# Designs tried in a protein design chat: miniprotein binders against p81326. Part 179

Target 1, 226 residues: p81326
Amino acid sequence: MLHFGGFIMEINHISKILEKEREEYIRNKVEEYLKQGFSKDDAVNKANQSWRTYIGHRIQDVIYNLLKKFLKDSGLKVTTDKALNNRNLPEELDKVKRLIAINYGEYLFLPDADVIVYKVENNDIKIIAIISVKNSFRERRFETTYWKLKLKESPVTSHIKVFLATPDKDNEISYKCPNGKPKKMRIILEYELDGIYFLKEDFEETEKAKHFGKIVEDIIEISKKL
Below, E stands for the ipSAE of ESMFold2; O stands for the ipSAE of OpenDDE; V2 stands for 0.75 times the mean of E and O plus 0.25 times the DockQ between their complexes.

## First folded at step 17 (miniprotein)

Design Z57 (at its last look DockQ between E and O 0.80; V2 from the best seeds 0.80)
Fold by ESMFold2, look of step 17:
Structure Z57 (fold): chain B 226 residues (1-226), chain A 101 residues (1-101)
Amino acid sequence: as target 1 above (226 residues)
Amino acid sequence: GPEEILEEAEELMEEAYELIREARELLEKGDPESLEKALKLLEKAIELLRKAIEKIQKALDQGVPEELRKKLERAFFLAEWLLFFAEWLLEYIKERLERQK
């Protein structure tokens, strides 16, 4: 008898499959940067950064398409930060953008909201959740928690759930106390965020740290309360 | 009855799962012949999953006890979830084959 857990875990292989492209991708990018006049060391560093951006976007696209598919029949719509940065936004998306933007005096910024879930009822837009997709925690490790705290500062955005979705292939946040030592990044992210959804099999599951397969049910349940 | 329909759908899903795993192994080999075989396995897996989804939906439409309804809805979700992955993998392998021509 095959366990249904195996079925839900197959999607975790997307990250590992994409990682197989790394060597070829980096080789091609190094060659490209060398042709642009960069030194060997600079070309390698830029190629590695390019790879991290590329694989992050690839995983984000999978999550976007998945949520779009699974939330459609529940009357929920999905968009992305990229879509909201287009110059000529439809009125609906312009409202979504305004509902999540944070004011810093003369500057207006969108939070770390790679994927945004919202609903439309009687021409009113309600933001349900934002999902930050992180492949690596090397830089700006707590950016997602900062944006959650900023959204909580206003009663008009405090309802917005902030989720982190990650393959966490290097086990940076998979366990609270790996090797007996508290992992500050996991503990703080879990405390501050509304949920962490792992695109992998091996992690410490808690009420907030779950298999990615739970995210659809969670979002639908939240939307019914709002 | 609906419980038998659930068992039939689960059997289809298990067969599709095995085909998908085999396709992933063939992708790791990477040669054009292995990739072509992986495509055929994935096309079959997708057909099985769509059949399972249809059976589950039919059972749900005829009305079932709450306990069985929850099982059918869970199976439906898992079949659609696995189908999403299978379709992604199929497209990925098609792209890999085009690069090797």
Scores: ipSAE 0.768, ipTM 0.890, lowest interface PAE 0.7, mean pLDDT 88
Fold by OpenDDE base, look of step 17:
Structure Z57 (fold): chain B 226 residues (1-226), chain A 101 residues (1-101)
Amino acid sequence: as target 1 above (226 residues)
Amino acid sequence: GPEEILEEAEELMEEAYELIREARELLEKGDPESLEKALKLLEKAIELLRKAIEKIQKALDQGVPEELRKKLERAFFLAEWLLFFAEWLLEYIKERLERQK
């Protein structure tokens, strides 16, 4: 039984493996931007930004594919905000898009929704959860919290669970009070969100902060209550 | 019986896990020869995991007591989880090899 925990933990290596590409990636991008006429400082900054986007996308893809696989047998469906950015959506996805939209008076905007989990029952779509995927929290630290709060404001969207999935590579939110000092970001994110799921071992586990291996079970359980 | 099948499946999973671990270690070396060896290990691991999953599924289909069912379902989940990682790693290494050409 004890050895089985190790199987789940293998997923933690994905982030680590991908991060090993950073130096090569940055070097190549810096060279590219220098050739485009940017200064060295600008080239480095642009390369770093490009890397953040790149690595974030790759991790998001893994999480998307994993959830898609593990939720399929439960009759749950998975999509992404990117898939919803189409003028001609299938009826099902068009409904999904409308059911996650946030009202700003004259305008409707979508929350950042890296992964969207929903079910179809009796020809009705029910949105179950939105998963935000973040590799690091250097930018937009509380954006996911903002979207959660906005979703709560409408009876149409208030039931939607919002989860954060992260390897937390910089240990920004892994612990609530490291060295006796409260980490505002961890405390606020854990308080406001429905759950935080870590793709790493070294973190403070709580009722809401769990290893990513628990996310499938949690989503399935939520889906049964809707 | 189903209990024996579970034990067999767990053994396959453990073997697969060790192969995956070795493959990761080879990936860290990063040279083409190591990467090719890693691919072979992962292919074997994937095969073992698929066999484990099939065995578990067969046991579940036969009808088992609730306690054993829960154990089988957990094993099933773990096998699928490890399979997902192995397949991802396989694809990643293939991509790396292609970039080195």
Scores: ipSAE 0.843, ipTM 0.925, lowest interface PAE 0.6, mean pLDDT 93
ESMFold2 (binder alone), look of step 17: mean pLDDT 89; pTM 0.891

Design Z58 (at its last look DockQ between E and O 0.85; V2 from the best seeds 0.80)
Fold by OpenDDE base, look of step 17:
Structure Z58 (fold): chain B 226 residues (1-226), chain A 101 residues (1-101)
Amino acid sequence: as target 1 above (226 residues)
Amino acid sequence: GPEEILEEAEKLMEEAYKLIREARELLEKGDPESLEKALKLLEKAIELLRKAIEKIQKALDQGVPEELRKKLERAFFLAEWLLFMAEWLLEYIKERLERQK
């Protein structure tokens, strides 16, 4: 019998492998910032911030490429907010950009959208989902929730599913009530978002909180209902 | 028949998974020799997974009962998943080796 579960769980190791580079990365960056004239304390702080950005991008890239691969045969496309930050966008991406924009009266702003899943039908773009990728929740804990709520306010964007993908390395949202104490962040994120997908094994599974291995199937199913 | 093909594919996948795990363990050691060995294991794993995928696809193309189709599709997904992981590890190890030069 195929250890089916074991195969999917290999993705959990990616985060762990990347995290092993932290000490070396921090050391090198601290040295770099010291050479630039920063104090030791400032150098350490800057190095830590740099690491958070770096590791976040690496994990995001894996998730992006995975979704790109596994959604392709279903006719689904993926892009990123970064790809939308160009002055000269192809027509398709320009439409995607406009369809995820949030209205603030005189201004339109894009939500944080690490991965955007959409389909093209009869030359019309339908946005299916936005996936936010977070390695840790030290900063901007409820930012994804904010964007979800803002997207819900418009009939243009209210259908867009917002998912969070995370290894949750610090166990901040893995359980709702560890030791009988409610974890506010887990409860709120699970309530407000359409789903949380964990790149780890040790978490409390619910209808909305699943292993990352389920995200492909879930997105495909949602796409069929649009 | 298609059932036999599925069994063969599953064996290939299990073998590939073993190699991937071994490669990951070697990666943890981090020395150049271990990394080079890990690359070879991953290359073999990738080959096995590609063969598994081809077998599964061939079985699916022949037309199968719904129950067997679902099993094949699941196997296909898992094989592609492992392939993605193996390819990522391969590239990561290559990057590590380049940084050590």
Scores: ipSAE 0.868, ipTM 0.936, lowest interface PAE 0.6, mean pLDDT 93
Fold by ESMFold2, look of step 17:
Structure Z58 (fold): chain B 226 residues (1-226), chain A 101 residues (1-101)
Amino acid sequence: as target 1 above (226 residues)
Amino acid sequence: GPEEILEEAEKLMEEAYKLIREARELLEKGDPESLEKALKLLEKAIELLRKAIEKIQKALDQGVPEELRKKLERAFFLAEWLLFMAEWLLEYIKERLERQK
């Protein structure tokens, strides 16, 4: 018989596979930066920053393509922050961009969404969810919660679900109370966000903290209620 | 009948899953010979999954009782999920082999 849990958990191995590139990637990048004239210390720092960007983009691409594939038959569409910044923005995407923008008086800014799920009904667009993809939480630890709080301030955006997807390889948010000590970052992220989806197997599961494979079902169910 | 079609598709999916897991193990070894073997396993897994998907879709097109339809739709979802994984691994391994030329 089919192993539903096992099949769905296979996606968690993508981040593990990508992580095995880290050592070779960093070695090659340090060499490149040294040849460009950077000091050893600068080369190492730049290589680590380059890796974080590289791995984050690769994980985001997987998430985007997965959601696009599996949500299409439910009438749901998927786009990215990159696509919304395109110079030649089609009318549909221009509407999506306007519907997620945060108002700062004279200025409108897009949240850091990475992936946006929406549906189209009679030329009307309903934003269902945005997914923030984070590989690590060493910098800008609460940016996603900030954007959720801003989206809650307007009736146009208050319904938008904000999800975090992460491999969390360093266990920065995997447990609420590791060794009996509350982990502030996990507790705040779980409280403020609508869901955290882990691209790994070892973490503390809750109603909001789940295996990544659950995200498709969750988005579909949310869309039925909106 | 549609029940037999579902059983046949599930067997193809289980075989494909086994091949995908074996390909991941070969990927961990990382040498070119292991990577070439992994590509062959993934190509076979993709073939089996496309066959399973075709069988499931044909059964759904015939119209089936609601209970069986839900089982076929679940199988279709899982087959497509495995197909996504196999295709991603195949492309990743091709990229790895190209970098080592």
Scores: ipSAE 0.703, ipTM 0.870, lowest interface PAE 1.1, mean pLDDT 88
ESMFold2 (binder alone), look of step 17: mean pLDDT 88; pTM 0.888

Design Z59 (at its last fold request DockQ between E and O 0.78; V2 from the best seeds 0.84)
Fold by OpenDDE base, fold request of step 19:
Structure Z59 (fold): chain B 226 residues (1-226), chain A 104 residues (1-104)
Amino acid sequence: as target 1 above (226 residues)
Amino acid sequence: SEEEKKIEELMEKAYELLRKARELLEEAEELAKKGDYEEAIKKLEEAVELLKEAVKLLEEALKIAKELGNERLAFLAEWLLFFAEWLLEYVKELIERIKKKLEE
């Protein structure tokens, strides 16, 4: 097939297209915050923070919808941590919530989980994977790693795979040792997580670091082993 | 097989349409930055038509691939279809945003 790789890489354009909205978005938010009485510097900072949240959610939504679509025929289901933050959950989602909860003694808390993949077999729920979606790593760089390590501490959750999906727009984790200097974040994330999936072309591919196009088949394969 | 070749041809045509649609989107965005909103909308409307055609081609490709039981081609067709549909919706939303600016 002439453009096999090209077809898979088309998904990379989503991040690029969405990033073009930044200038207009920032301008509008700055104006809004100025009207609210913030200083220019504060308005700019708040606008930038708002943008990071906004673009992050948009990318998460795309990935969620993609995984939902491509995993459906395999009998796999998807949800989100946000969907689980409800007092009145359907029985199925209530079970999912309980099966990903992390024990802190007197309290149970959920890991950050942009996408949760699970299956229902014989009326039992099995959690397969959690996917964290990050557009950039300016803040909370090792948060996903923390949750992976916490999930490993319990036999109830130790089997759950934790993946990171990112366009890595700032090239923070695309290479392990660019110019002979180790990139701490890439090395640690790859070591601790079960996989990193890039929505870009220019990255160092390894056994754990792959293009996002591989995530569907990897999840399906994992699901068959559970 | 002949059917596999047909699937590939459909996908290649759709891929080219997607490329052209992205080019039109870039042109439209530059026009909008300059305040040429009407011309930007025209470019985006053209992109919508290309994307609709791409969706149709990919739906056909996917159908044939599924009928043949070719999972690889079906996956690729569906993957490209997902992007085509996303881009179509994005462009439509952008048109509506620009139209609102023209009314202001």
Scores: ipSAE 0.842, ipTM 0.922, lowest interface PAE 0.6, mean pLDDT 93
Fold by ESMFold2, fold request of step 19:
Structure Z59 (fold): chain B 226 residues (1-226), chain A 104 residues (1-104)
Amino acid sequence: as target 1 above (226 residues)
Amino acid sequence: SEEEKKIEELMEKAYELLRKARELLEEAEELAKKGDYEEAIKKLEEAVELLKEAVKLLEEALKIAKELGNERLAFLAEWLLFFAEWLLEYVKELIERIKKKLEE
């Protein structure tokens, strides 16, 4: 039998497969840090932080490549915050960088974007969305909502959609009211962000909280209205 | 239509191959944990062959869906193809990682 839902859900296995690397990765990193002269406690803390950075980058690369592939025929382009910080920045990307920058008086900073979707119309660049990628919510739980609020403060950036893409490995935001108790983090993220896209099957779907398989259609639809 | 049924059959076959490849990957990971690297590589090479076949079936399904103008089936075939290609590359990289462990 045909498993339409199953085909879309296969992408969920990526984070599960990558997660199986965790034990060996941390073991190797602890040994590496111990050889560098760190105490056992410091080595463990550094190894766990290294893992969080590593797994986040691995998932971000998947999302970047997927969006680049699926959005190109709709005239939409995709880049990353890493590419925007490259020393040899092409002029197109320099314009993208300047269009998402936030003014803090004497300082100008980029939001923590991870993946940026934009279009080019008649030599003008329009930023469509930024996607924050989180494997889990161990630290900096509401950073993405902060950036959405900052982008809303200016009419030149207020149109930019801010999405969160996550496997939600530890089931921290998958449900609004688990066991009848409101989950503060899920409720605030859903309220403030333009969308949450889950790379898992077991979550509470709402108008803003959807499976990651819907992100392509949603971005294309939004781009037509902007 | 008959063409749409063919697309769906190709995708179902690829879906089953992907499931079997994931099982082989899990078996290989358990073997590698035990230090049985040569048997782990054998399982992974078997998974590579299943994944190559899945990719071929999905590329065919995508081609037919595009020729038919069926956007929904084209999207589904390409989505599953993205996963199949990612998994194929992941397994190939894992084989190389395990081979390096054998050298050490």
Scores: ipSAE 0.874, ipTM 0.941, lowest interface PAE 0.5, mean pLDDT 90
ESMFold2, look of step 17: ipSAE 0.680; ipTM 0.858
ESMFold2 (binder alone), look of step 17: mean pLDDT 89; pTM 0.891
OpenDDE base, look of step 17: ipSAE 0.837; ipTM 0.920
ESMFold2, fold request of step 19: ipSAE 0.862, 0.870; ipTM 0.936, 0.940
ESMFold2 (binder alone), fold request of step 19: mean pLDDT 89, 89, 89; pTM 0.892, 0.892, 0.894
OpenDDE base, fold request of step 19: ipSAE 0.842, 0.842; ipTM 0.922, 0.922

Design Z60 (at its last look DockQ between E and O 0.71; V2 from the best seeds 0.75)
Fold by ESMFold2, look of step 17:
Structure Z60 (fold): chain B 226 residues (1-226), chain A 104 residues (1-104)
Amino acid sequence: as target 1 above (226 residues)
Amino acid sequence: SEEEKKIEELLYKARELLRKAEELLEEAEELAKKGDYEEAIKKLEEAVELLKEAVKLLEEALKIAKELGNERLAFLAEWLLFFAEWLLEYVKELIERIKKKLEE
């Protein structure tokens, strides 16, 4: 019958299905940038950057909707970086924004927090976890790790779990020592973050590196301890 | 566990429908790449019907699992239902994108 690990595999197909859009998307964007007067080399670079942004947002939307659906019955709320950047921010979300912001003297910045999980108890907001969604690691390889370290510096934010969710389609962090050589990016990410959740089948599973389906159970258990 | 066996049968049937729908999607994408838009749409419409059936089976499985109080099977049904609903909407949107190309 059904193997529970195999049951979760269909959700991993979403990234593969979306990837089929890449060729046409890039072709159209290159044409668009050439019409804007960019050189061929610049148009190609910009088209690839545009694709990375596009596909990242598509995957983030899936993760947001999934977490919103599955965490609702546990009294947990979910929001996004995009929602926190709206001009007319509701009071509840304004509190969420302030609770995750990092202080740099006179300036406040939000961490790399694509999806934020929180709860509301007795008019108090408690941030449970932030999830960074990465499709690839060509640029900004350790940004999520940096934000985890910054959140650890304050007693107000040190409890916040920082997770990475990724299809890792290019196998950049799927194994610690591929071919016997340490993969620096995987090792550092796993060491510093509270968890890495893969939206694919083939990766080296550890206590911190898990199938994405486990993120729901993990978040719920964390929320009970807070 | 006769009721649990029924849930598992519904999940199995839904998973097979999803596999067939994904195959139709792949076939339609190949057809669209060749410019055979009308044939691609036909394949995608067939996939929509399979996905609607899968959603019905998964909704039934989820209902029975909740009535039984089986949280494990309810989670599995709802997880697969999320994918089925996502794929259904994806295929519907793809049909509209291809229709736009055909009309232009």
Scores: ipSAE 0.809, ipTM 0.915, lowest interface PAE 0.7, mean pLDDT 89
Fold by OpenDDE base, look of step 17:
Structure Z60 (fold): chain B 226 residues (1-226), chain A 104 residues (1-104)
Amino acid sequence: as target 1 above (226 residues)
Amino acid sequence: SEEEKKIEELLYKARELLRKAEELLEEAEELAKKGDYEEAIKKLEEAVELLKEAVKLLEEALKIAKELGNERLAFLAEWLLFFAEWLLEYVKELIERIKKKLEE
């Protein structure tokens, strides 16, 4: 069945496929940590933490590559915060870094920016969007909203859209009020952010909460208005 | 149009191939869990062939859609193509990982 409704389910499969590696990954890491002299409980905890980092990076890489490919024809470019953490940056990336920096008085710091979308026009760089990629929300519930609010405080960065992309495998933010009970995290994230994009089908769709398949179109549209 | 129907057919066929490849991947994973690594690799190699075919079909679909100026179908083809290419790379990496385990 070709779901021609503009929603491509295959991106959901990527997350599911990657998640299947968890059992083996955990087993191997537990064994590794046991050999290092950690207790069983510590080994399990460390393995789980390692998995979270690993799977997060894998999903982020997919999203980065996807956006890079789909935005290319529109003249849009993508980079990552990791790419900006270099001592010697090309001029273009150095400008990108400066244009997303947040002022803390004596210091400038970068927001968490898993993916940064920008365009180059007449040798000037315009930052379009920052995409935060979250596989789970265990310890980092409102970090993305914090950065959005901070970016909004400066006329230099206030135009930058901040999006969240997530498979939300644990249904932490898929619905606003399941069973009549408000999901605080969903409500706050949707309110504060410019959009939430789900790498899944089972979620409550709103103006700001959409399937990930819409992110390309939305970014292109935003880029035309800048 | 006839050309749009052709694109849709290509997309459909490609999706079926992708589905079959995913099934083979699942079977291979189960085999690997049981220690049947050689058989797992065979299934994954079969999946690689299906995925290569899917990529070809999707490239053709994308080409036709672009020539027609059908942005919707082009977008669909491009998304499926991305997934097919990703899955192909993933399966290849998995084969190499299993082969490495066999050498240990």
Scores: ipSAE 0.717, ipTM 0.875, lowest interface PAE 0.8, mean pLDDT 91
ESMFold2 (binder alone), look of step 17: mean pLDDT 90; pTM 0.902

Design Z61 (at its last look DockQ between E and O 0.73; V2 from the best seeds 0.77)
Fold by ESMFold2, look of step 17:
Structure Z61 (fold): chain B 226 residues (1-226), chain A 101 residues (1-101)
Amino acid sequence: as target 1 above (226 residues)
Amino acid sequence: GPEEILEEAEKLLEEAYKLIREARELLEKGDPESLEKALKLLEKAIELLRKAIEKIQKALDQGVPEELRKKLERAFFLAEWLLFFAEWLLEYIKERLERQK
């Protein structure tokens, strides 16, 4: 029986392993910014911002490669927001981009969709899910929920599942009611999103809040119904 | 037959899992000697996982009763999951060791 046993949980260690690089990364970045003429305080602030972007991209790359590996035999394809922002898109990816884009009158914007899962049937493209990868919720706490609500507004995009994947290393959303007090961010994110997938072991598991290892089975199951 | 293949594959998975955990402990130490040992453990774990995957695939190709097929498919999934992590960790440690040169 497939479980969240020791074997499937090893992926949770990537965040801790990468965090060991933090001190060296920040030191090197501070020196780089100092050479560019920034003050010490500005260099430190910029180095910390750079670290948050770097660690997020490293975790996103792991998630992308994992999903690409495990979904290929189910006829599911995986792409990224980076790939969709390329100037010279293949026709297939151009269609993916248009199928998730949100219209704001004169402007067309992509939702925050770090990783996109889709399938191709008879040259028709069906978007299955988008995954937002977040290490921190400091400034953009509800951005993912905003994009879910926008996707729900159109019959063309209302079927798209919106997932959040996170190590949540600072325990910002790991529990609904820590010490008996409701954690607004966790409750709202869980209510509005189709799922939250934790890259760690210690969190409050619910029907929507799950170990990351479950994401593959969930996506495959959803794809069979679309 | 396929039942014996499942048992052998499970032993290979358990051995690979132990080697992966030992490699992670050595990575925590971080010195070049420990990192070189971790690489060897991961190479062995990957070898065992690939062997287990191959055995499971052969058993599935032979056709098996539904209950055994489900067990084999679950073992295959777990083996592939461990293999993904082991390969990622191997490349990470190689990068780490190269930086220390």
Scores: ipSAE 0.727, ipTM 0.876, lowest interface PAE 1.0, mean pLDDT 88
Fold by OpenDDE base, look of step 17:
Structure Z61 (fold): chain B 226 residues (1-226), chain A 101 residues (1-101)
Amino acid sequence: as target 1 above (226 residues)
Amino acid sequence: GPEEILEEAEKLLEEAYKLIREARELLEKGDPESLEKALKLLEKAIELLRKAIEKIQKALDQGVPEELRKKLERAFFLAEWLLFFAEWLLEYIKERLERQK
């Protein structure tokens, strides 16, 4: 009998493996910033910030590539907000960009959209889901929730599912009520978002909070209803 | 038959999984020799996984009862999932080795 759980759980090690580089990375960056004339305290702070960006990007890349691979056979396409930051976009991506834009009156802004899943049917683009990837929640804890709420305000974007993918390395949202105390962040994120997908084993599973291994199936199912 | 293919594929997956775990353990040691050994294990694991995927796909293409189809599709998904991880890990280790030079 296939160890289904074991096979899927191997992906959880990606975050752990990458995190082992932190000490070396920080040391090197601190040295770099000291050479640039920053104080020790400033150098450490800058190094930590640089690390957060670095590790976040690497995890995002993994998730992007995974979704791209597993959604391809279903006819679904994947892009990123970064890919949309171009003056000269192909027609398809230009349409994607417009279909996720949020109206602020005189201005249109894009939500934070680390990964965007869409399909093309009959020459029409349908946005299926936006996946926000977060390694930790030290900053911008409810930013993803903000974007979800904003997307709901327009009939153009209200159907777009917003998911959070995270290894939750600091155990900030893994449990709703650890030790009988409600974790506000977990409760709010789970309530407001369409799903939370964990790249870890130790978390409280609910209808909306699942292991990352379920995200492919869930996206495909949603795509069939659109 | 297709049932036999499923069993064979499952064996390949389990073998590949074992190799991947061993490779991950070697990565934790972090020395160049361990990393090189890990690469070899991962290459073998990837080969086994590709073979499993091919076998499963062939069985699915032949037409199978619904119950067996579901099992094959599950095995297929798992194989692809492990393959993705193994390939990522392979590339990561290569990068680590390059940085150590």
Scores: ipSAE 0.835, ipTM 0.921, lowest interface PAE 0.6, mean pLDDT 93
ESMFold2 (binder alone), look of step 17: mean pLDDT 88; pTM 0.878

